# VH-VL binders against Photosynthetic apparatus regulatory protein RegA (regA), part 3

Target 1, 184 residues: Photosynthetic apparatus regulatory protein RegA (regA), of Cereibacter sphaeroides (q53228)
Amino acid sequence: MAEDLVFELGADRSLLLVDDDEPFLKRLAKAMEKRGFVLETAQSVAEGKAIAQARPPAYAVVDLRLEDGNGLDVVEVLRERRPDCRIVVLTGYGAIATAVAAVKIGATDYLSKPADANEVTHALLAKGESLPPPPENPMSADRVRWEHIQRIYEMCDRNVSETARRLNMHRRTLQRILAKRSPR

## First folded at step 1 (VH-VL)

Design s5 (framework fv_solitomab_arm2)
Fold by ESMFold2-Fast, scan of step 1:
Structure s5 (fold): chain C 184 residues (1-184), chain A 124 residues (1-124), chain B 106 residues (1-106)
Amino acid sequence: as target 1 above (184 residues)
Amino acid sequence: DVQLVQSGAEVKKPGASVKVSCKASGYTFTSYYMHWVRQAPGQGLEWIGYINPSGGSTNYADSVKGRFTITTDKSTSTAYMELSSLRSEDTATYYCARHTYRIEYGGKYYFDYWGQGTTVTVSS
Amino acid sequence: DIVLTQSPATLSLSPGERATLSCRASQSVSYMNWYQQKPGKAPKRWIYDASNRATGVPARFSGSGSGTDYSLTINSLEAEDAATYYCQQRSNWPLTFGGGTKVEIK
């Protein structure tokens, strides 16, 4: 299985993995190296952007949710620096609108975590498979923002102060948002 | 509405093979992974494998590797599991369950729909 | 593999009492799900990603936790809550389940 995948990869086998879950990142990197990729890893948007600017890879796997920001910012730099880069986005934080935005910005495909090495390899090397169609009536920007806030709120056990800290917003602003009805 | 309907109970001798089906309806079959989970009588849940119907990729638990195969028939929206060289410890109720690793329909990443289960008894 | 240890194995309480079910992971996980299983039935989706209730799950159920420590709490137990509850991590392959906590109503 490794030999077949190496043959599929072509001459440039550079792969950038961007994820702030260090144990996951190290395990996936080791598995991808065994499959013939030449790895660089990053644990933040800033580090991912720096590598993308300095050494744009042929393949990239980027988590959308990173401690210092949105992985879409890394996707944008990758697409600008290397138009033929095959980019797969990973996310455990998921909204259909976020996945659609990733593809619109330049991602090749998307997967929900936990993705194993086989699924990541398949997504990176998929030829002739079309992406799922965009959802009927895509969510508005307000709805995407609302879902993001609600997700972080639940992750913080409905603690307003911790949620505001994580989202880098004023506590009172967050309280007003949480008190409103969901956008339609 | 989403449904996963499994084939009926099986009784097998040690060394035989068993094939269980899981027919999906109410959604796009190739948009979701299909997992198989087993449960021995009075015991907990054990994940044993999955298939991605879109690409055909599979992954199997070490406990069944070499004896376990998952396949699909896209034309009938049916997933199959086949377990060979059956042992008494393979006696269990086998469940199929739907899961997504792709953000197609709201990104809920748990086994959201389960089949009713197929009891496989291996006589020892 | 990530090992999930659930405690207690069995919890026997009266209606109206509060139940707290623990799920501890052998290493840090980012995503924990819970399933309810009644005798003779398939497991049913219950909680996803630590704290989100599945549609139809009563408000008396709440999930919480992060890292290695997760819990499922049932405020004011009702007779219909008698079941085995399983946690499941989806952070790493293979996906693994806890051994279950059986909730009995006296």
Scores: ipSAE 0.007, ipTM 0.494, lowest interface PAE 11.1, mean pLDDT 80

Design s6 (framework fv_solitomab_arm2)
Fold by ESMFold2-Fast, scan of step 1:
Structure s6 (fold): chain C 184 residues (1-184), chain A 119 residues (1-119), chain B 106 residues (1-106)
Amino acid sequence: as target 1 above (184 residues)
Amino acid sequence: DVQLVQSGAEVKKPGASVKVSCKASGYTFTSYYMHWVRQAPGQGLEWIGYINPSYGYTNYADSVKGRFTITTDKSTSTAYMELSSLRSEDTATYYCARSYDEGYYFDYWGQGTTVTVSS
Amino acid sequence: DIVLTQSPATLSLSPGERATLSCRASQSVSYMNWYQQKPGKAPKRWIYDASNRATGVPARFSGSGSGTDYSLTINSLEAEDAATYYCQQRSNWPLTFGGGTKVEIK
């Protein structure tokens, strides 16, 4: 894969990737290495915590859904060991609330899966960004669901098949939802 | 220490409804999808539906659609399945299992709940 | 629905022998998952995305394949490997499982 972005990294280019999807982990690690990072990888919470304690990195990408637990535990150790670590958490389409919780604990940003190396690089290097606070006005479960679906739909450039894949739902179900008007 | 613990065995009459629980612990409940898979005695595995606990999205297999509902209680990290209008062919062990979005890979399973529809 | 056909239905072998379990899909799928189930027990994660071993799965197990043809190989059978193995596809809804291959140790 070609390098799409030209950027300047600091002197410390260490990056820890934590994800138990080995094909994804290997592909992302190779792409990030080509972008100038120095990689360590982990496939579990236990392994990620061990690396974070022994060799805290300048950058980290942590999947929140790991076989042995929640990546939030790795985020906590990273922030405690190295306050200036830039941490991007990866989340599936049903886990935005957990990603927001990760930012409150100390993650720098979050990205929805699937995320490519360019998106990850941009998130790790972004300056002065912060997640907006959650809405103060409560919303119905149907409205929250509808807004989440619409957000992913726009993120996928209004591609129904990609949106269905990313939301882990049948294309027919998504088409039905997109055909309806917004819930009150 | 991820665990999924299901409620006990049920014996029901044809036409009745059954509700089975699956209590999750050791992970953030809303970060994983919860699926239900059943297995008739001496037969293979049949996927029957899932729920995304974070947003309440559900999807059901055609074999149970219209009779099957999956719900969650986030405060107790518990998923429920309810199957109505029970038939003898619904006699099976029902498993809850969690999965990842992209892989639909069931990494942890409940111990199973035997539902017997007896006439 | 995508139909997964597993063969053979039952495989009886001695310790140390190689077992190859086949899973054939009625149409092309991107990946195949495998689960191990022992009598009276819930299934356990075994292989995901065609070739990745789940945590704790011995190195003697390997998955391979693409398109419509996938296989699970056990290079040197141990007594603890006696179980039914199910393949599962994730390419289309509904998610479907094969009928299972029962591995018996003589």
Scores: ipSAE 0.000, ipTM 0.444, lowest interface PAE 17.7, mean pLDDT 79

Design s7 (framework fv_solitomab_arm2)
Fold by ESMFold2-Fast, scan of step 1:
Structure s7 (fold): chain C 184 residues (1-184), chain A 122 residues (1-122), chain B 106 residues (1-106)
Amino acid sequence: as target 1 above (184 residues)
Amino acid sequence: DVQLVQSGAEVKKPGASVKVSCKASGYTFTSYYMHWVRQAPGQGLEWIGYINPSGGSTNYADSVKGRFTITTDKSTSTAYMELSSLRSEDTATYYCARDKGYYYGSGRFDYWGQGTTVTVSS
Amino acid sequence: DIVLTQSPATLSLSPGERATLSCRASQSVSYMNWYQQKPGKAPKRWIYDASNRATGVPARFSGSGSGTDYSLTINSLEAEDAATYYCQQRSNWPLTFGGGTKVEIK
């Protein structure tokens, strides 16, 4: 809590929380509201993306593991809509590769669950330059996309048709990507 | 080096359809979004839509929605736009433009095609 | 939609003079891009995310601004700088452009 006292909220205090654990989401939302944030919450990738498109927030906390997909999709929309959004990603134990991919896509930072409101606030408000945007390098971008696709593929029990549906891509395109070795 | 090469000028009657191509080279086609921007004679620039070549997802400006389709042929690294039910107000130079939308946010057009002039006249 | 208003519409100056082009947004935006377009040519990315020069853009060009007020400055105008410059926001959908400022050399 003492660390929180060294940070000041800007004029825009909007915060989007995305997590499908409803009890956790509501507790965190209440704690963040007490700290001065103006909250919107989402329990799915679809809801999170809709809010990010309509009302892009100054701050966001996104769980990467959601029942309807990967929180990476929400992170991408947030960064596309509002480049100055400070995004903290929440990830489970052992999901470091997914957290790293989120940072490459545009997350400001990541925290391993369980994370409390003090840790979340510290990560959101830390004074310092946001992680620089990834370079405009096609090979680096291909690697991030390849890793994201592989994770969705694993989530779908290696079912190509289901993976293509989840990624909103043609099955033929997905088959080509899955057949290739990892990019640089 | 990155290059976007567009098809040649088109002259169409009102009510017809037009299809314009944009062939990409010098980069991984599926790693970048492709946007379309038009410019009426003597006027400014208007964004009209994009496609993600990897997944085929598209988004269109309200001004052309319902008449506008963007597609890709990944085997030839080519993006296409098709505009139907042409009106005189569609007379413009149409540009394709590359964007790192999926990974870095949208709207940072770093390379543009040379443009395709579409004239709609009776 | 975010409306971008560019001023002046036309700027006529002599070589060596300083040019300042304005772009004002109808609501706050995080980043502003600028494109240079010469007659009969495609636009070329010139400044991105408010202040970053694109590769090959001369050091005499600079971008600045935040919120609703952005500017493009040419410290010492040269003949090859004659063009129309468009600002463009990427903070909200749909992406929108300003009406352009035409820079002419006397």
Scores: ipSAE 0.005, ipTM 0.491, lowest interface PAE 13.4, mean pLDDT 80

Design s8 (framework fv_solitomab_arm2)
Fold by ESMFold2-Fast, scan of step 1:
Structure s8 (fold): chain C 184 residues (1-184), chain A 121 residues (1-121), chain B 106 residues (1-106)
Amino acid sequence: as target 1 above (184 residues)
Amino acid sequence: DVQLVQSGAEVKKPGASVKVSCKASGYTFTSYYMHWVRQAPGQGLEWIGYINPSGGSTNYADSVKGRFTITTDKSTSTAYMELSSLRSEDTATYYCARELGWFGEYAFDIWGQGTTVTVSS
Amino acid sequence: DIVLTQSPATLSLSPGERATLSCRASQSVSYMNWYQQKPGKAPKRWIYDASNRATGVPARFSGSGSGTDYSLTINSLEAEDAATYYCQQRSNWPLTFGGGTKVEIK
């Protein structure tokens, strides 16, 4: 897997991880290093902004809620310094609509915590309309798909036609899916 | 229906300033970057700057830096560009364009119709 | 600034022929887009991230390339394809465009 991933990452494999949960940060950093990334870590908005300004990375993973402020401030500096930076923001588990509304500036994608290294890697490398792989821990494929569809729907400002284009599906099919309750 | 609608043509004298508007509709204005691109008659495209409407952060091309300002009015979902100390070389059609930015899609997916600015003595 | 050089400046072909448009960057880029512009109209997003067709773009169009060398191919030209095509890099500030390739139908 790691060998295959190195081909996909290209020459610049720099990754900045920003999170104030030190045990989580250390575990994720180690997992991402094994996947071929070259890591810098930060535990605050101030540290994250300093690194983003001095050494803007090719990839970034930023927690939105940090002790000293909002991780979106780091996202904005990353975009200003390096326009092709692929940025995934992490949020506490909760309502998808609220999280999407909070992260609709500068980020490439968003994931709810808890998120594992496979989910993070997929989000960082995704190219248009890719569905995330099912997590290894228990969540049905139907629920993963439903959550992804709801996320795209909220990112498209609840525009059914645009969401259908993004997901490459018929508008009628999407309308039926959106009318259903969450699976499980 | 997602649209960007720009203000009408302008004719200015050298040394004057011009302000062009770009009104967005059909989407959440603060969720997308807004870029400005100009095109001189018979010439190619030149990127001149962008604004992030959510935070107000801007970046400008060196060709216009010091004379160029991009602003937004969130209440009307409108972006503005202002170019001062106009020169004949600023004669161009000016376009606003929205940048997507999710799932690795960094491209200008919706463009305004263009505003022609003519600088003549 | 990253300079993008497009060639040829003009390409004149008959319907049904294959067209290949080149875009070369002065340094390696990780993100390249193509836009189609017809006379008197605003540009349209055509190909993004080197090889992805924008919604509504016919299957006869394909993009390819990496690093410094990129191309846009039209497998079988149709009259409606007459336009100027611009490449654009999204890797470094400032964003830059190529000079354009004008595709003409004989």
Scores: ipSAE 0.007, ipTM 0.598, lowest interface PAE 9.7, mean pLDDT 83

Design s9 (framework fv_solitomab_arm2)
Fold by ESMFold2-Fast, scan of step 1:
Parts: C-alpha cells; sequence; structure tokens
Structure s9 (fold): chain C 184 residues (1-184), chain A 125 residues (1-125), chain B 106 residues (1-106)
C-alpha cells in the first residue's frame, strides 16, 4: 500500500462495498483491503441496508443496479445513519442522470464502470469542493445505444459471442462497437 | 499460497484434440477469472481466452475460436482447455493465469498475478 | 486489435548499467503491464498498471508512461535481470502482448 494513501485514510478505515456481481465484489474488496480499508460486503439492497443500520461505515461504494432494488436506497440509509460517510456510487450501463440524482440525495461522488480500485480509492478520498461535473451534453442516441449494448454485455458476463446472440447482431459488429470509446 | 499446477506435456497428430488441466489452490476458485495464454517456440505471448468459474462465461481469441473450449470443475478447483482440429501452428507452451485486483466492462480483467508452469503441446506427424 | 511494439528487440549491457525498455501502443491505452520471463519458465507479473511493482520485484525496476508510450527502466542491471520482458495492455479486447525485449548481461 502507498504511503500517501495510508496517510489520507485516517483512523476509521471501514468500507462497505455493495454490488451483486460477486466476482467483481470480491476482487474490489481484496484490492481495497490491500489499500488499508477494513471491509464489509453486501450483495443486495437488503444486506446493504442491514449493515448500514447496524455498523455505519466511514466509506461506502454502492452499485446502483442491484438484484433486489436500487442502490440509492442504501445511499439514503448511509447518509441518515452517518452524515460524514463518504459514498461513491457506481453506474455501469445506467444513465449518468441516475448517478447525478444519487449525489443529490447524499452520495459524495459517482464513477462510471469500468472503474478500477485506484479510481475508486481516489474518489473516496478526494476533498472536492465541487460536485462532479454535470454530463457533457445530454445523452445522444449513440450513447443510449452504447449503454444498452454495455448493459447486455454485463448481463452476459462480458462474453462477446453471448452478447451478440442476445442482441441479434454479428459478433464482429459487436466487437467493433465495444472497441470504440463511449459516445458522450 | 496461491498455486496453479498444469498437466504434463502432450504430443498429438494433426487433426487430433488436446485437453490441458490447470489445478488451482490457495484461494477461492470462483472469485477469479482464469485466462489461457500460449507461446510458440521462440515466439511471444498470445492470449487465447478466459473463463469466469462462477458463471461459466467464456471469451476466446479469434485465432482459436470454433476449435477452443474452456471449462471448469468447481469441485476440484480445476480449469481445462480443449483445442480440437490441431494444426502444426498450435505447437506451443500453454499457460493458465489468474486475474487479480479489479474489473472493467471491456472484459479485460486484472493483471495476471499467478501463472501455471506451462504445458508443452507438440503437433507433429 | 491494439498492436504493442517493443524496442529494442535485444539489449546487451554490462552489470551496473541502466536499461530502458520501450513499449508503444497503436492507440491510447490506460493500463500497461510488464512480465519477466526467463528461458523455460512461465512469465512473472513484474509491473502492473504502468508503475506498480509486483511483490518481490526489486526497487531498481520502475515503470512509467501514459497514452501510447510506456517504458520499463532498470537502474543498475544485475546478472539475475537477464530475461525477456513483455508488455501487455488490458484496455481493449482482445488482450495483446508486445513482441518482447530480451535483456542480456555481458
Amino acid sequence: as target 1 above (184 residues)
Amino acid sequence: DVQLVQSGAEVKKPGASVKVSCKASGYTFTSYYMHWVRQAPGQGLEWIGYINPSGGSTNYADSVKGRFTITTDKSTSTAYMELSSLRSEDTATYYCARGEDYYDSSGYYYPFDYWGQGTTVTVSS
Amino acid sequence: DIVLTQSPATLSLSPGERATLSCRASQSVSYMNWYQQKPGKAPKRWIYDASNRATGVPARFSGSGSGTDYSLTINSLEAEDAATYYCQQRSNWPLTFGGGTKVEIK
């Protein structure tokens, strides 16, 4: 673990991770432990709320798309129970507007997936005086289409062939789309 | 201790199939992706595919797609690769490698933190 | 596919000299990893995400770079550093490796 990171964490290093993608959750948890956090994990809104109520953490990372509901409900409980909790919400294929709404109801910041442990750590520790910048331009039709494709891609565990099958498109076409950077 | 132990060398004729195993130990098998990388004699490294042991999802490089299958046996924490319709160009050392750390939506997971010792596959008549 | 070009192909230096290995990507990448491979052995993760040293990697190794240009530097080469070093990107599918730079100690 980096010296600078350890210095910034302070005395309370509790971190709650809420995400229903178990492989992602376990990997991120391990990476954050390596960075000095003390982890609890939850795979559902119900689990996340229970932990937030019983043991409100200093830091939280909450995915908005959970199997049993919207992660915003976990954000609300975290903010109510511990006003100084630093909360970063994740949005994989969801609209940026949803993440902005999360900030308005109590999240400290948001990150779009893909997001690695370094980006998550930076967002959790940042002492921003400003809210995250608003989305650059409204979502274009291309961006909506791209996010739909990314959503299906995530649902298929990022299997290109399976995603192409579900979207009824040629694999090579999907590969070209996935290789391009996201539209604004 | 994390270890990946692969099966022994194979010599096959063109048109045959080969199946290589990679037995994992020292960690929760279903929490990490397993990748396969090959290296032809005197050449560089080529990524050929991965499997997510939790859900069974796979991705294969175009160079082997249609002939390549990756599977797992969760009860023994073992990943398998099977390559069919073998050609002389498939002669290589095949490595399994574990992903680590973090995840992204591009399907490129984690730097490879642990590697198997390699399995040499020779395709010769 | 993202093409990674490593240079030089071979680098022959004496102990104590500084080595700089280059890896250039055909398009911008966010994550570059480096692996060390000795003859007859599996690669070992050496540097990940541009600049982080893997556990056990000596402090004389450092990684740097961003965008399309990345490098691996070895301050003061030692005999044990003789190996082929491969860069690898994980920013775009499929995962690709560079052709490798072979470091030889005279």
Scores: ipSAE 0.000, ipTM 0.452, lowest interface PAE 14.8, mean pLDDT 78

Design x1 (framework fv_ixekizumab)
Fold by ESMFold2-Fast, scan of step 1:
Structure x1 (fold): chain C 184 residues (1-184), chain A 122 residues (1-122), chain B 112 residues (1-112)
Amino acid sequence: as target 1 above (184 residues)
Amino acid sequence: QVQLVQSGAEVKKPGSSVKVSCKASGGTFSSYAIHWVRQAPGQGLEWMGVIIPIFGTADYNQRFKGRVTITADESTSTAYMELSSLRSEDTAVYYCARDSEYYDSSGYFDYWGQGTLVTVSS
Amino acid sequence: DIVMTQTPLSLSVTPGQPASISCRSSQSLLHSDGKTYLHWYLQKPGQSPQLLIYEVSNRFSGVPDRFSGSGSGTDFTLKISRVEAEDVGVYYCMQSIQLPYTFGQGTKLEIK
């Protein structure tokens, strides 16, 4: 929408970017600086938490898959230290289950990778009134489970036995789930 | 900071059962699997089982066949390990530990509880 | 079950000297995803185990540079370049490629 391209920054323009993909992080940081944000970057959960505790930002973009852990732990610290922080979570393949968890724990929104700077800016600055509010419950627990099972299945090169092992479920149960259409 | 806090030490009679708790804080409880590992006095570490809270799915070391049950309560961010038909050989420190992989039980154990000593004696 | 064998079972080291601990698995720990599921833990006296190194060679957050892991397939090594007093404890390797997950017997590191 045309409204999606209208951006206004608050007086506090601080933005924390957390991602362990250094080339991606550098490109996104540069693009966000050109859009008026004041950047700090982190490449790990530990660095992200340290910045969130010492200098809580007005805006944050957090990748959920970091080398030293889950970016959700950074989201928790951000929400605790600065309740008004607008947090957008970045998710890769199999993103749905993790994205839902991030919103439940306090993230403002989520975006699938690859995401460009315009999409990130729109998500961070969405006023709510210009867009429909996000669904109260965007998907059921069954849908979240199904999405993640499909992700692990693909990561295991469609090996049913290996996937069942990683998810602690019986092979038969997994076969039934894989045979079904996605839950609503 | 991620922290796992376990229930206190217990002394049990042979044939009874024990239920140890592990409360998680500082992280996303439902997103990570919780493993249980025990250590008999002066011995090494033995893996007992794991639960993935969001799926409610558990898996066990067959050496404890029919005696161990691992459960999770997402509303209280607490995992439980119950061991029944206790024998003197079950005297050990029982640890919970968090899996590094989210929504998966095949990672490394990044954070550990403080341990719960269970003594089984007549 | 995958059997994990550590050598030596005990080691006494003068502070500042290097230490080396070996771990051998009964089958390869390399997964089709390209990762090798071998990890090292330290249990200090009276404490819970703590993660030192994961997936062969990656230091966990806060672990000093003096610790390093190496190896592939079935043979792995944990090295401490300069042993400090705080390094005393029992070191365990673990595989997480196959259930049940299994640990080595442990290597007790003592300061002379």
Scores: ipSAE 0.012, ipTM 0.509, lowest interface PAE 8.7, mean pLDDT 82

Design x10 (from x1, 13 letters changed; framework fv_ixekizumab)
Fold by ESMFold2-Fast, scan of step 1:
Structure x10 (fold): chain C 184 residues (1-184), chain A 122 residues (1-122), chain B 112 residues (1-112)
Amino acid sequence: as target 1 above (184 residues)
Amino acid sequence: QVQLVQSGAEVKKPGSSVKVSCKASGGTFSSYAIHWVRQAPGQGLEWMGVIIPIFGTADYNQRFKGRVTITADESTSTAYMELSSLRSEDTAVYYCARGPSLEEYLRYFDYWGQGTLVTVSS
Amino acid sequence: DIVMTQTPLSLSVTPGQPASISCRSSQSLLHSDGKTYLHWYLQKPGQSPQLLIYEVSNRFSGVPDRFSGSGSGTDFTLKISRVEAEDVGVYYCMQGTHWPYTFGQGTKLEIK
């Protein structure tokens, strides 16, 4: 049984799904086929790039965290080969900064995992509408800064004084930031 | 294909500074880490520092005592490494190299530039 | 700084024979996230280093099956099951667990 779509699909219904989580990929592919898309799937950056070069799709959903690399490389090839491709990137908790960069290089939108087929469909088809309101759970500037601080902190083997020196901030300020729960 | 292209060889006098560029193409610049690694003639590899362009902050190996500065220009997808107060022992090939992601893969280098030879001589 | 020690410093191998390179770290490379950031690079004559193996045992894209990595804690090994002429160069181990990141001194592999 097919499900009703809120939006009409265009004449070209080709959709590339790129994700190395095989159970998730199969489930999402089946749901998108029921919604009228014509699917190709890839489980790696290499496979996704090969399909993007040979058969650039009208729609793409790309996971940023792949076993052989970053899904951003697939996004870049898609945008170069087919400028009108509607690209949604999927990101896990720790990859929000990477998702922001994906939008800068040509992704249409991003969604945080877990994302269901309805959210994916809406994101793929919303390009022709007025700009959507900001995401309800957007990555704040404070969150981006906090992730950067945490990364430098780990690079310094959790040495607060060295981290503060490298970030050009006072040790007390850094300790206050590190003691707080991560911003949303 | 990911490609890092560096500026050409330099000959500098002791006490001067050098600024090497690294232009990225074929992959996303802003969200990847760009590292700098040097290699003195016939010697091993030494990590100098890293920049994450999207955050605008760099991090350095303390061995350079504040002589190194790494910057990035996102609009041109170019990272720069400037080394000041040059000494003869700074003669080396300087490489830029990409860390593949911020989340898990920052801690290794998947693609490398061709290298820039900096010679410090009187 | 974490000291990375490679043995041997130089190795001459007849084509088709196996080769083994050891890398020892002065401290455990197990990160608090459960990963071990020990990587292997090959620098062929006149070329930039290239990634062979990352996180102990994962072959980078395009790296032949004859290369394998193993180890844990402070002791790591790179093995080449059947050495070929294209494998000549200097092999470096690297740790990314502790700041600053450090490399071994290198192992030069030559064909007899």
Scores: ipSAE 0.006, ipTM 0.485, lowest interface PAE 9.3, mean pLDDT 79

Design x11 (framework fv_ixekizumab)
Fold by ESMFold2-Fast, scan of step 1:
Structure x11 (fold): chain C 184 residues (1-184), chain A 121 residues (1-121), chain B 112 residues (1-112)
Amino acid sequence: as target 1 above (184 residues)
Amino acid sequence: QVQLVQSGAEVKKPGSSVKVSCKASGYTFTDYYIHWVRQAPGQGLEWMGVINPYYGTTDYNQRFKGRVTITADESTSTAYMELSSLRSEDTAVYYCARERWGYSYDYFDYWGQGTLVTVSS
Amino acid sequence: DIVMTQTPLSLSVTPGQPASISCRSSQSLLHSDGKTYLHWYLQKPGQSPQLLIYEVSNRFSGVPDRFSGSGSGTDFTLKISRVEAEDVGVYYCMQSIQLPYTFGQGTKLEIK
């Protein structure tokens, strides 16, 4: 009867997405708009900081690895301008050290890519000030990397050249990876 | 070829719980969301919830929040839907269906065969 | 929740004649990405629903060209140019622009 909605979305539904992977950014933005968020997107640290300075959002999702710098710089501006902003940071690989660094500079939560809209929404709306505990049976780093590559490949409609560009990887290296069986 | 195969029909008492399975084959399990949709006898389709099998994250229809739990086991490519505190009005066929994780998909392209759950005293 | 309303609730058609089913949504299904998130499913007697048309007008693989979808915003139509015996069943529209995904109440197609 509306008590669940109080937990999930406030009156201010502004969401800033910062990621230099344009296919991922567009897909995630579409899915978050479906869930009722009001979106602004940025593809660089410079763009993200400009938006955070001018129009600090209620929610933010920031990739930590951007072509022009570290997404944590955007996190710092968000915390300074709007202390109650709920910030989720994304990384391509689920390293504990990266998660700890994100918390120390003001992120609300952390997710490893590929993260879909359900995962992002849960992280943005969860109660708490800390990163989630590590999963009970985490996947190996090799498996996480392989799955990340496969997800980007599918988002690019299995276009090897486009996927290689998005991952900043040589086309031939990507072809070798795609030809292998998944690691366990 | 792509298949979603569900567990068999069940008869349950009011107040009990039921857990229905949906085993996927013919595709990469973690590339697709699994949704659950039910249909009471002679009635229409009602969306219950969804899971991302890669992360295990879920979203539920508010009507079922607190009673429905959706889980997935990547090692067996199987999704589960558990519905607790069963009532007679929960008598329905329960379907799983997949939705692709990607830019070109946002619909249910394949469905399981359905599982009839009958709740009677 | 977005409410999906179908008309008619039932339809009886002589084989070879056309059929038309309407679906109306309580709010626009057009997204800022330019896509409209309206899909049509057919449930044949005793079977699971199957996808017919996705994103208003795109026929799913294997669906005969006698099926077509059209519409925009809040008003959508599914047309069958020449109804065949295998087309008997209940037709549902579904929106997937926001959670929860919601269905129309269904239209039962019967042969005279």
Scores: ipSAE 0.000, ipTM 0.457, lowest interface PAE 16.4, mean pLDDT 80

